# VHH binders against Tectonic-like complex member Mks1 (Mks1): the designs that were tried, part 5

Target 1, 127 residues: Tectonic-like complex member Mks1 (Mks1), of Drosophila melanogaster (Fruit fly) (q9vym3r434to560)
Amino acid sequence: KRVSLLLELQEGQNFENPNIHVRYYLKAPANTFYEGTPGVDTMQGATATCRNAGDWRSAHLGHCWQVTLLLEEQHHPADLLHLYFEVISIDSWQRERCEGYAHYAIPLTSALPTDSIRLQCIRPLGN
Key: E = the ipSAE of ESMFold2; O = the ipSAE of OpenDDE; V2 = 0.75 times the mean of E and O plus 0.25 times the DockQ between their complexes.

## First folded at step 1 (VHH)

Design e3 (framework vhh_7b18_3)
Fold by ESMFold2-Fast, scan of step 1:
Structure e3 (fold): chain B 127 residues (1-127), chain A 119 residues (1-119)
Amino acid sequence: as target 1 above (127 residues)
Amino acid sequence: QVQLVETGGGLVQPGGSLRLSCAASGFTFSNYWMGWARQVPGKGLEWVSYISSGGSTEYQDSVKGRFTISRDNAKSTVYLQMNSLKPEDTAVYYCARGLEYDFSEGDYWGQGTQVTVSS
């Protein structure tokens, strides 16, 4: 089976500093092949840093990318693609600060048409 | 260290056939998906075919019915049988090892083998 996903990180809301970017990484189930090109990793990356453009409640990211996975024909119902996000703010001295983490899992065994999902970020545990 | 070595490329007339081979070393071959991609002048890099550890196959639409991917786990080799070749199949063909589970590992590619389909 070939599964192609178009992913978009649309916006972040209610962060203390609106100058944020999001780092992401994707964790596929065992025995999943990724389509790509040499030196290009679609399973991890980062958005551009959103600048404060007046409305500090909403940081527009607009970061799109495509992930294509190949699954064994005899796939397991528990096959999930895990999406992990880390929200990073940049201060006036170019220092990075973690604002929170978010996670979402996509079932690969069934089609789940979804428009937009809001994820709640949790704060770091202090380490 | 992972190594992939392609052979079997060459010059062929339209309608002809070629069989590409990729000899793998430095990893447990039977555990990995394997694939072929090609660099076509003017189109860039495109995937051609994949084969899973279990033998499931996928093909790009333009090669379906003409190309067949296969593997021999005892020889750590993946093959691409190319039939009914067309001038637009002219490209450098690369063997690739698939990524499984751990996204921190990079893709491994061979050096490539040139296929030229010309009258």
Scores: ipSAE 0.006, ipTM 0.380, lowest interface PAE 9.6, mean pLDDT 76

Design e4 (framework vhh_7b18_3)
Fold by ESMFold2-Fast, scan of step 1:
Structure e4 (fold): chain B 127 residues (1-127), chain A 121 residues (1-121)
Amino acid sequence: as target 1 above (127 residues)
Amino acid sequence: QVQLVETGGGLVQPGGSLRLSCAASGFTFDDYAMGWARQVPGKGLEWVSYISSSGSTEYQDSVKGRFTISRDNAKSTVYLQMNSLKPEDTAVYYCAAPYTYEFWSDTYQYWGQGTQVTVSS
């Protein structure tokens, strides 16, 4: 079974520092191939660093990429592609800080989301 | 740790045959699917065929009926038998092992070094 996804990170909102980028990590079920080129990894990456645009709370990312997965015939109907996001800010002293994490799971054998999904970022306390 | 070593590429005339072999090591071969992908000059990598741990096979439409994927678990080797080769099959062929289940792993999919197949007179 071949599943193709077009993914877009559109924007981040309500982050304190003016410059952010997002690192993403995709985790497929075991025994899943992904279609790609050796040396080019679509299962992890990062957006360009963006400044808040107009509104001090909004950062426009506009980062698109395609992921194509090859699943075993006997894969479970509830097999999920896990998307993990880490939001990194750069302060006025050029120091990186993790602003939070977000997670979303896509069912690979069900109807795919057609509309934008808004994810809440979570920060660990005391770090 | 994980290694995939392809052999069997070469120059062949249109209508000819080649058999590619991929010797795998560093993982429990019997438990994992295996596949072949190819990179045509000037184009990106395209999937060719895969075989599941249970022996189920799938093929790209352009090779269906001409290519056969198989595996020998005792030798930890996967094969691609290529028949009725066309100039369009000219590419570097890569053996692939699938994504492994490890939280936050740096290793998603293993690729071999590639073997050149040229179909020309």
Scores: ipSAE 0.013, ipTM 0.421, lowest interface PAE 7.5, mean pLDDT 75

Design e5 (framework vhh_7b18_3; at its last look DockQ between E and O 0.01; V2 from the best seeds 0.00; counts 0 for: pae E 17.5 > 2, grease 25.3 > 24.2, placed apart)
Fold by ESMFold2-Fast, scan of step 1:
Structure e5 (fold): chain B 127 residues (1-127), chain A 119 residues (1-119)
Amino acid sequence: as target 1 above (127 residues)
Amino acid sequence: QVQLVETGGGLVQPGGSLRLSCAASGFTFSTYAMGWARQVPGKGLEWVSYIYSGGSTEYQDSVKGRFTISRDNAKSTVYLQMNSLKPEDTAVYYCATRGPSYYTVWDYWGQGTQVTVSS
């Protein structure tokens, strides 16, 4: 069975520093392969860094990519694709700071989400 | 700490047979899909066969009917039985899991085992 997902990181909101980028890592279920192309890694990557002229309310990311998974025909609904995100800010001296982590799990069933999902970032103290 | 160790390669004449083994450690083998890929001189890396945790199998068209993939979860081992070998099957064979099905680096490659088919 072949399952294709089109993923988009649309925007970051309510971060103190609007100059952010997001690093992502996707973890496929153990009983799964994913389609690949030489030189292209769809299971990990990073967005471009945003600059919004001081507006704290949002940072436009607009990063799209496709993930295609190969599953055994009798797929169990409990098997999930895990998406992990780290939000990184960059200051005027090119210093990186972790702004938070987010996680989302996609059930690999016939009922896939079609609307935007808002994730709350967990922010480590003192990082 | 995931380790895959391939054995069973060698020199064989056209029409001959070989059985490759891959001993796995460092993960819950029974829950993982396993596969074989090969690096053919001059052609690049290509997948050969998969076996899912439930036992379903898939084969590249060029090996269908000649190769059989199987697994032994008690031994954490995956096998590739290769029959009716052709010179075109000459390659380094790699054991892999949880990676891209086509041409890029799979998660957890082994060192590979050389299969040479010549008269």
Scores: ipSAE 0.338, ipTM 0.662, lowest interface PAE 2.2, mean pLDDT 78
Fold by OpenDDE, look of step 2:
Structure e5 (fold): chain B 127 residues (1-127), chain A 119 residues (1-119)
Amino acid sequence: as target 1 above (127 residues)
Amino acid sequence: QVQLVETGGGLVQPGGSLRLSCAASGFTFSTYAMGWARQVPGKGLEWVSYIYSGGSTEYQDSVKGRFTISRDNAKSTVYLQMNSLKPEDTAVYYCATRGPSYYTVWDYWGQGTQVTVSS
């Protein structure tokens, strides 16, 4: 079974620092194939840097990408595609700072909402 | 522990055939997808074919119509029948399977078997 998802990172809000970009990592269920080169491709990417964020302003990301998965016949309905996001700022010294993490789990066997979803970004302790 | 052992490689002339085998152990073979990839020394890994636990197959465009992947769950073995071999098929061929890592397609690999196609 082939499942194609069109995803978009639209906007980040309420970050303290400017120069925000988001790295994302996808975790697919076991025995699920990402359409690409087996053993080489990883389900990850990053947005461009939004230079005008900070001071609790909005970071307009506007990053779209397509994920195509091949699922086995024995795929369980309870299996989810997990999206992990890392929000990163770059300071004037070109040092990266972790602004926080977000997570979203997508069912692969049911229709998804077409409306935008708001995720909470959690900053690790010590950062 | 997962073990994958490839056999069947060798030297053949262009247009010839080889049949690779991969004996698998250390996991429930019948519930996992199996695949083949190849690598030329100094170059990146290139996937060749994989077969789902349910038997569905996928092939790299360059080998479609020439290679056939199959599996025998009773023997915990996956096969790659390679026909109409070309010099560009020369590579080390690796058997691979899916594991608990979710960021890559394949988690476990064998040590590989050399396939050389030359006149």
Scores: ipSAE 0.007, ipTM 0.259, lowest interface PAE 9.8, mean pLDDT 83
Fold by ESMFold2, look of step 2:
Structure e5 (fold): chain B 127 residues (1-127), chain A 119 residues (1-119)
Amino acid sequence: as target 1 above (127 residues)
Amino acid sequence: QVQLVETGGGLVQPGGSLRLSCAASGFTFSTYAMGWARQVPGKGLEWVSYIYSGGSTEYQDSVKGRFTISRDNAKSTVYLQMNSLKPEDTAVYYCATRGPSYYTVWDYWGQGTQVTVSS
């Protein structure tokens, strides 16, 4: 079975530091793999950097991509596609710092939400 | 293979109590920080509580004094005791851990357990 997902990272908000971009990583469950085009990796990547995101302003990312997954018949119906996000700031010296992390899981065999999803980033160490 | 399994959710009346458990496997539990986050309907994922490998704890202000996080390294289990529950605590609760890599990334999450506070 072939499942195609259209994904968009629309915005990030409420971060202290400016010059924000988001790195993402998708983890597929067992008996599932992605179908790729040579030179294109849709299971991980990064958005462009949004300037002036600091001081708790919104960072408008607008990053869209599509991933196609092949589900083998032996996959478990409760298997989840895990989405991991890392919000990164870049200072004027081009040093990267992690501003926060987010996670979301999608069931591949159930109806998917059609509305935007808001994820709260977790900062376990504080600042 | 890292696995986190939450249990203990359910329906409870306001003012009631629940205890969540998270059984962990596939890593050296005693060296990892563990935490609870919740997905409130219509809102993003928010952190609830965190316990460091050394036993120190942190709590979101809205749950401080009502919720208690603890861990049992011998059983590879983290707990969240939730007292004086309010309707605003209704959410799917997730157990999470920081990965073992050089990066401090919360990259292992459970499947979640539903907590509903309603009369």
Scores: ipSAE 0.000, ipTM 0.106, lowest interface PAE 17.5, mean pLDDT 68
ESMFold2 (binder alone), look of step 2: mean pLDDT 83; pTM 0.836

Design e6 (framework vhh_7b18_3)
Fold by ESMFold2-Fast, scan of step 1:
Structure e6 (fold): chain B 127 residues (1-127), chain A 120 residues (1-120)
Amino acid sequence: as target 1 above (127 residues)
Amino acid sequence: QVQLVETGGGLVQPGGSLRLSCAASGFTFSEYAMGWARQVPGKGLEWVSYITSGGSTEYQDSVKGRFTISRDNAKSTVYLQMNSLKPEDTAVYYCARHYSGYDLRGFDYWGQGTQVTVSS
């Protein structure tokens, strides 16, 4: 079974520092082949750093990419594509700081979501 | 321990055919996708084909229509039938177990390789 996903990181909101980028990592089920543009890793990467010009509460990322997966024909309820995100800011001294982590799992055996999904970022307790 | 042993390589003339076999042991063969990659002189290692545990197949563009990958789960063996061989198919062919990932990075165990030479 061949599944093609068009993914977009649209925007981040309510971060204290307006200069952010997002690093992402996608984890597929075992025995899943992915394809795309040769030499381009579609399962991990980073957006460009957003320079939020006006409203510091909204960082426009607009990062799009395509992932194509070949899944086994037998359906398993646990066949999930895991999306992991780390939000990184850059301060006025050019230092990177982790703003938080987010995670989302996409069921690969059901219809894909067509609407935008909002994820809450979490930060480790005490730092 | 995982072992993959390739056989069936050899010398063949352009237009000829060869069938490669890969005998697997040390894991539950039926639960894993399997693939073939080749090391072409001067070009490095490239992926050729893979087959999922359910039997779905995919091929590199240069071998589509000429090569066929298949498997026999009862024998824990994966095969590569190579037809209409060309001099540019000359390479060491490796059997590999596919876990997940993109291209060659999705393979976690590799065989020793078998030489295929296509010349007049």
Scores: ipSAE 0.000, ipTM 0.239, lowest interface PAE 10.9, mean pLDDT 76

Design e7 (framework vhh_7b18_3)
Fold by ESMFold2-Fast, scan of step 1:
Structure e7 (fold): chain B 127 residues (1-127), chain A 124 residues (1-124)
Amino acid sequence: as target 1 above (127 residues)
Amino acid sequence: QVQLVETGGGLVQPGGSLRLSCAASGFTFSDYYMGWARQVPGKGLEWVSYISTGGSTEYQDSVKGRFTISRDNAKSTVYLQMNSLKPEDTAVYYCAKVTWEYDESGTYVTYDYWGQGTQVTVSS
């Protein structure tokens, strides 16, 4: 079975730094194969650095990409695609700092959500 | 030319430990996520663990708390410390540069795993 996902990181909110970008990493279930674009890694990457807007302290990311997974004919109901996000800011000294982490799991055995999902970002203690 | 050379496999009793090493060459090691996957007899390929360029790690639930992945960018080497080994951990372990590819059929291509693999056997 071929499962195609169109993923979009739309915006980040409530970050004090005006310059952020998001790194993402996808972890597939066991016995899952991938269909990719030559030269493009769809299972990990980063958005462009964006400026936080005055409203909401919102950063408009608009980063869109496609992931195609090849599942074995019989797959387990608990088969999940895990999405991990790290929010990174760039300070005035041009150094990266982690602002937080977020996670979301997509069930591959049921209908996929079509609406935007808001993820609570977990802030590191002293990163 | 990309090369990944796995070492450290062997025969061990249940509850034992092994440390796998993977020496990488032919690419800028520090720019890529690295991982370990295993081929269990009678089953397909199973991803075990990944490590990011910054050192963040992720594990399959079946190995969480028992296995630890780490990397040394100066040596272009990734490691897998395996503790509390179980018979079901018996497999050929492959080091992988985390890159996803396809062929005309849409199947994952084996040349994405550049190593020969190292056999881990957990007795009885």
Scores: ipSAE 0.000, ipTM 0.118, lowest interface PAE 16.9, mean pLDDT 70

Design e8 (framework vhh_7b18_3)
Fold by ESMFold2-Fast, scan of step 1:
Structure e8 (fold): chain B 127 residues (1-127), chain A 120 residues (1-120)
Amino acid sequence: as target 1 above (127 residues)
Amino acid sequence: QVQLVETGGGLVQPGGSLRLSCAASGFTFSSYDMGWARQVPGKGLEWVSYISYGGSTEYQDSVKGRFTISRDNAKSTVYLQMNSLKPEDTAVYYCARSEDLYWGQESDYWGQGTQVTVSS
């Protein structure tokens, strides 16, 4: 079975530094792999750095990408595609700082909500 | 150990109502987003609704205005109030949550599900 998803990171809000980019990590469930890379269950990427918003405004990302997955016959219907996001800021000396993490899980045989989904960003306890 | 237990399913006539409950244990419930998905015979798994730990809600278009998701952090429970049920809502309903987020970590837990049948 072939499943195609079009994903968009629209914006981030309430970050102290508006010069952010988001790294994403997608982990496919068992017996599922990305089209073109049999046996690989992970995908990584990053958005461009956003510089258009102040510390009291949203950071406008507008980053779209397509993900295509091939599901083998052993795929369990309740298995989920995990989307992990890491929000990273860059300071005036070009040093990266983790602003937080967010997560969303997608059932691969499902329909997604029509409206945008807002994810809570969780900061790590250490650096 | 993370555990989710769904209850409240059953047989109901079209136009009827059911309230599903999901009792969570093994994690700090108030810190996680929760949601409901359903497995419809012949169509596979469909995302129905979610509620953030901050209280924001989202619904699939086919259930908007009929279903309401809510949570009770003191009871570590998420609910799905289902009104004006249609035969098309017949499915096994699953509760889902996220764990602590980290790279390469499995963050979801699916419970056993609860069967909802809408038929005369």
Scores: ipSAE 0.000, ipTM 0.104, lowest interface PAE 16.1, mean pLDDT 70

Design e9 (framework vhh_7b18_3)
Fold by ESMFold2-Fast, scan of step 1:
Structure e9 (fold): chain B 127 residues (1-127), chain A 120 residues (1-120)
Amino acid sequence: as target 1 above (127 residues)
Amino acid sequence: QVQLVETGGGLVQPGGSLRLSCAASGFTFSYYAMGWARQVPGKGLEWVSYISSGGETEYQDSVKGRFTISRDNAKSTVYLQMNSLKPEDTAVYYCTRDIPYDYEEGLDYWGQGTQVTVSS
């Protein structure tokens, strides 16, 4: 069975650093194959760096990509595609800082959401 | 040019510990998930662990609770702390840049590997 997903990362809000981008990683369940050779743009990738704009502190990402998964016939109904997001800021010296990460899991054998989903970013504890 | 240089392998007795390091260069290290895979001579390649750019970790069942993966983005280095080593952990350990989706199909290893031998 073939499952095609069109994913869009729309915007980030309320980040203090003006230069951000988001990295994404997709982890498929066992016995899942990918159409073609898995590359950065399918199972992992990054948006372009975007500036926070004005008083709203909204970064408009507008990053779309397609993922096509080939599922084995014997899949558990609860098999999940895990989506990991990391928000990265870049300073004037090209030094990267993690602003936070978010996670979402999609059940591949049930109805997919059609509406936008808002994820809360969790910052690493650090020292 | 992507380079991954593994160090820290060696001979250790059962129950011992080793810490593997992987020095990365040629790419923006913090952008990428990093992992470890191992190969026993004459057997298949086995995924061991990965760590996302955000620090989320995952482990193969056989090493869970004994191995810990970590990263230092300032040093562009990923580590594998291996405790309570068993003879079945004997393998060449490879550092990988990408998340291993499947050890046979999606694993892309770019290190030269470091030998770990667990023997009396």
Scores: ipSAE 0.000, ipTM 0.108, lowest interface PAE 17.6, mean pLDDT 69

Design f1 (framework vhh_7ocj_1)
Fold by ESMFold2-Fast, scan of step 1:
Structure f1 (fold): chain B 127 residues (1-127), chain A 119 residues (1-119)
Amino acid sequence: as target 1 above (127 residues)
Amino acid sequence: QVQLVESGGGLVQAGGSLRLSCAASGSIFSIYAMGWYRQAPGKQRELVAAITSGGSTRYGDFVKGRFTISRGNAKNTVYLQMNSLSVEDTAVYYCAADLYEWGSDYDYWGQGTQVTVSS
């Protein structure tokens, strides 16, 4: 079976640093692979750095990408596609700091909501 | 898919230093969060240090200020510099890799390397 997802990171809210970007990592479940890259179960990318446009509580990302997955016969419906997000701020000296991370898991054989999903970022302990 | 091999363990006197290395193969190292855990006899495995793909770090309370985690993406290796070692640091040290940067369940684990600190 072939499953295509169109994903969008729309915005980040309540980050005090004006310059942020998001790094994302997608991990395919067992017996599943990305179209065009057989044997690779991981995909990564990043948004452009967004400066807060006059509202310190909102950063507009507007980053879209398409993911296509091929499911083998051994794929189990309970197996999930995992999406991991790391929010990074950049200061005036180009120093990066992790502001938090978020996770979302997608069932590939079930319907998803058509509305936007809001994820809570968790900050690393000690940083 | 990631395979992890630890090295650098051994016997050291209290107050000494060791540097552990973990070499990764079988996947793109730079995208993984890397961690060091330890397990002493009769105790549960605990977090020593972790580093994200971007270089952000987290440490266990009892090693802060003494241990430093770092990564060398060109060599597909994560390091743990251990200074001011005490007998309480005696344990098997495990390298772990995960796409989830601060998760308790790591996807991949090494076989472990023994660190023994004598008085």
Scores: ipSAE 0.000, ipTM 0.152, lowest interface PAE 13.3, mean pLDDT 73

Design f10 (framework vhh_7ocj_1)
Fold by ESMFold2-Fast, scan of step 1:
Parts: structure tokens; sequence; C-alpha cells
Structure f10 (fold): chain B 127 residues (1-127), chain A 119 residues (1-119)
């Protein structure tokens, strides 16, 4: 009925542009209430901008936030919280550019992962 | 674009009761969660009560046991029954509707109705 999640965007790897941040968007199932305070954006937000460093091109994000959802008792095991991520780079002219998208869905009525999950980032199409 | 029309606000003495009503179009009401928010002078808007399309309810901690939210699907109306009112309940009360009941995502807002509780 009440699901409390601690979420962390830990790092991004293998992005060619050194200055990145991640925007996130959460989409709860229909008939789900979100707990929060006015002016605190836990369902949408962005990490701080990080610089990719070293040979491995790792950006340390370390962005944590908590989300508490209230579900109807009749919700099905297939009810999912969708997490959408957009990786944004800042070029040398201070322009934002999308580097890719990632998505993850969390089943709200089953055991939650305790280990880190690696998401594959899908690059925008084009030449 | 859909309209929400609020009614029932006014002046009441501490310990009294008021019932707020919010009328919505059929399309928005049947598909959307409905909520009541309030904003006192100099403060941020805060959730008072919400009800999903399936009838699941949620209340702010400061109104639990005193306020009751309900919906009348035949009338396309959501109600807020406010009992045991205190001066700290004085605020403008807003009706809101959204497809997904989460904070900062309300798609439609009423114009607000003033509730004033005198001591």
Amino acid sequence: as target 1 above (127 residues)
Amino acid sequence: QVQLVESGGGLVQAGGSLRLSCAASGRIFSEYAMGWYRQAPGKQRELVAAITSGGYTRYGDFVKGRFTISRGNAKNTVYLQMNSLSVEDTAVYYCAAEQYPWLDSYDYWGQGTQVTVSS
C-alpha cells in the first residue's frame, strides 16, 4: 500500500562530452498518490553538472532523493513506476545537447533491487 | 481545456463546519484524480485532501479526522467536508484535477474560494 523508495543516480560512463548532467522524470501508475512537500520536485529534476574524467570517462553524479507512493490496495502486481532519464551535455559554447535516453521500470508490489542497476543509454537517431 | 468551478467557502466561527464543492466536466472527472489544496497568506500551497478516480483518498496530517473528501460521479462534483474548523484553517482553498495524482503535476485548477475562520 505505501511504498518508499530511496533512489540514487550514481554515475554515467563512456560519454564523449565531458560536461554532463541527467534529467529525470518519474511516472507513477494511475490511482497512485505521491508524497512530497510543495516546491520539492521528486518526480522531476536534474543532477548537478559533472565532468567526465580519466580514461574511463566516468561522471560521478551521486544524486539521491526519496519518493513515497501510496497505492490502492487493488493495484495489480504489474503496476510500475517508470523512471526516464535524459543525459544532457554542455558544449564549449554553453549549449545543451541530448546525449541519450534511458528507462527503467520498478514493480511496486514486489521485492525491490538492493544492488546497483546499469541502464543502457539509447542515443538519438541521425547523422 | 476544462473548467473547475468551486463553491461553499465563507466565514465561519471556530468549531464550525463548511462543505466545499467543485464541479468539473464529465471527461475530466471520470479520468482524473481530484484534490483540494489550500494557501494561507505568505505560505506555499499545501495538499488538504485528494481522491483518485477509483475512490482512494489521501489527507494532509493537519486535517486527518476533521476533513472528508468524496466524489459524486453522477454530478461530476468533488466535495470537501470540513469539521471542527480552527483559525489555522483560514486560507484560499483550490480545487485541482490531474491525470496522475502527483505533486506539481495538476493539469487544471479552480480559481479558489476563501475560507475564513474567526475566533
Scores: ipSAE 0.000, ipTM 0.136, lowest interface PAE 12.8, mean pLDDT 73

Design f2 (framework vhh_7ocj_1)
Fold by ESMFold2-Fast, scan of step 1:
Structure f2 (fold): chain B 127 residues (1-127), chain A 119 residues (1-119)
Amino acid sequence: as target 1 above (127 residues)
Amino acid sequence: QVQLVESGGGLVQAGGSLRLSCAASGFTFSDYAMGWYRQAPGKQRELVAAITSGGDTRYGDFVKGRFTISRGNAKNTVYLQMNSLSVEDTAVYYCAAEFGYSDYWEDYWGQGTQVTVSS
């Protein structure tokens, strides 16, 4: 069975540092294959850095990509695609800082959400 | 397929130093954040140090100024230099790929290496 997903990281909100990008990592369940162009990894990557120097409440990312998964006929109903996101800011010295991370799991054998989903970012605790 | 292999643990006197290494394979090392965690008997596992793919570091409050995390992307290895060790640093030290709350990220864990600091 072939499952095609069109994913978009639309925007980030309420970050104090305006220069952000998002790194993403997708983990497929065991016995799942994915289609792709050689040299193009759709299961991990990063958005371009958003400068957001005007209205600091919203950083527009607009990063779209397609993931196509091939599920074996004998797959488990609880098979999930895990989406991991890390929000990174860049300072004037080009140093990266983690602003937080988020996770979302998509059931591959169930109906997929069609609306935009807002994820809360969790920051690492302590200095 | 993913493997994290720790080395460098052992018994050391208070005030001594150890350098832990973690050799990684089975994933694109340079794209992942790497971390060191520790767990003493009867305590929860806690973050010791982490380093992002871009080289930014984070340390637990009790090890700042004494421990240094670094990475060698060419060798797929992350290191923890531990200086001025105290009895309170006695624990099993675990290498992990992808730092953060373990419930939120897929954590790849090594088997751990014992560090014992005697008084």
Scores: ipSAE 0.000, ipTM 0.112, lowest interface PAE 17.0, mean pLDDT 73

Design f3 (framework vhh_7ocj_1)
Fold by ESMFold2-Fast, scan of step 1:
Structure f3 (fold): chain B 127 residues (1-127), chain A 120 residues (1-120)
Amino acid sequence: as target 1 above (127 residues)
Amino acid sequence: QVQLVESGGGLVQAGGSLRLSCAASGRTFSDYAMGWYRQAPGKQRELVAAISSGGSTRYGDFVKGRFTISRGNAKNTVYLQMNSLSVEDTAVYYCAVDTYYEGWDEFDYWGQGTQVTVSS
């Protein structure tokens, strides 16, 4: 079975530093093949850097990408595609800094929600 | 360091058989798909065969029914049994591990390749 997902990172809010970008990394269940299409599909990547502005410090990312996976015949419905996000800022000294991580898991064999999903970002103690 | 080492290539007559082996070292790859690609002179690299961590197989259209991929989990090794070889199978064969979906500090791993030449 072939599963294709169109994903969008819409915006980030309430980050301390003015310039951010988001790195993403996707982890598929072991019984899948990443089929891919060069230049279209990706299991990891990054958004453009966006400047935070306003009282809520919103950063408009608007980053879209596609993921295509080939599921084996014995794939379990409970197996999940895991999406990991790392929010990175660049400070006045040009140093990259981790602002936090977010995670979301998608069932590969069920319908996805049509509404936007808001994820809480967790900041590491040592970063 | 992670290494993929191919062996078993060589010269064979049309209609003959060869068995390629790939040994992966430097880390465990039991949770990853492994496979074989080939590249003939002046052509793009193409998928020959792949085997998932669960043992399911996938083949390129030109080799279905002639080639068989298998895996030795204990040795982190993948094999390609090539039967009924034709001149069109002449290429450098590359072993690969697909870690693309597994992380930020992981990359697809490729061997250096092994030459297979099929003569008429």
Scores: ipSAE 0.000, ipTM 0.171, lowest interface PAE 15.4, mean pLDDT 74

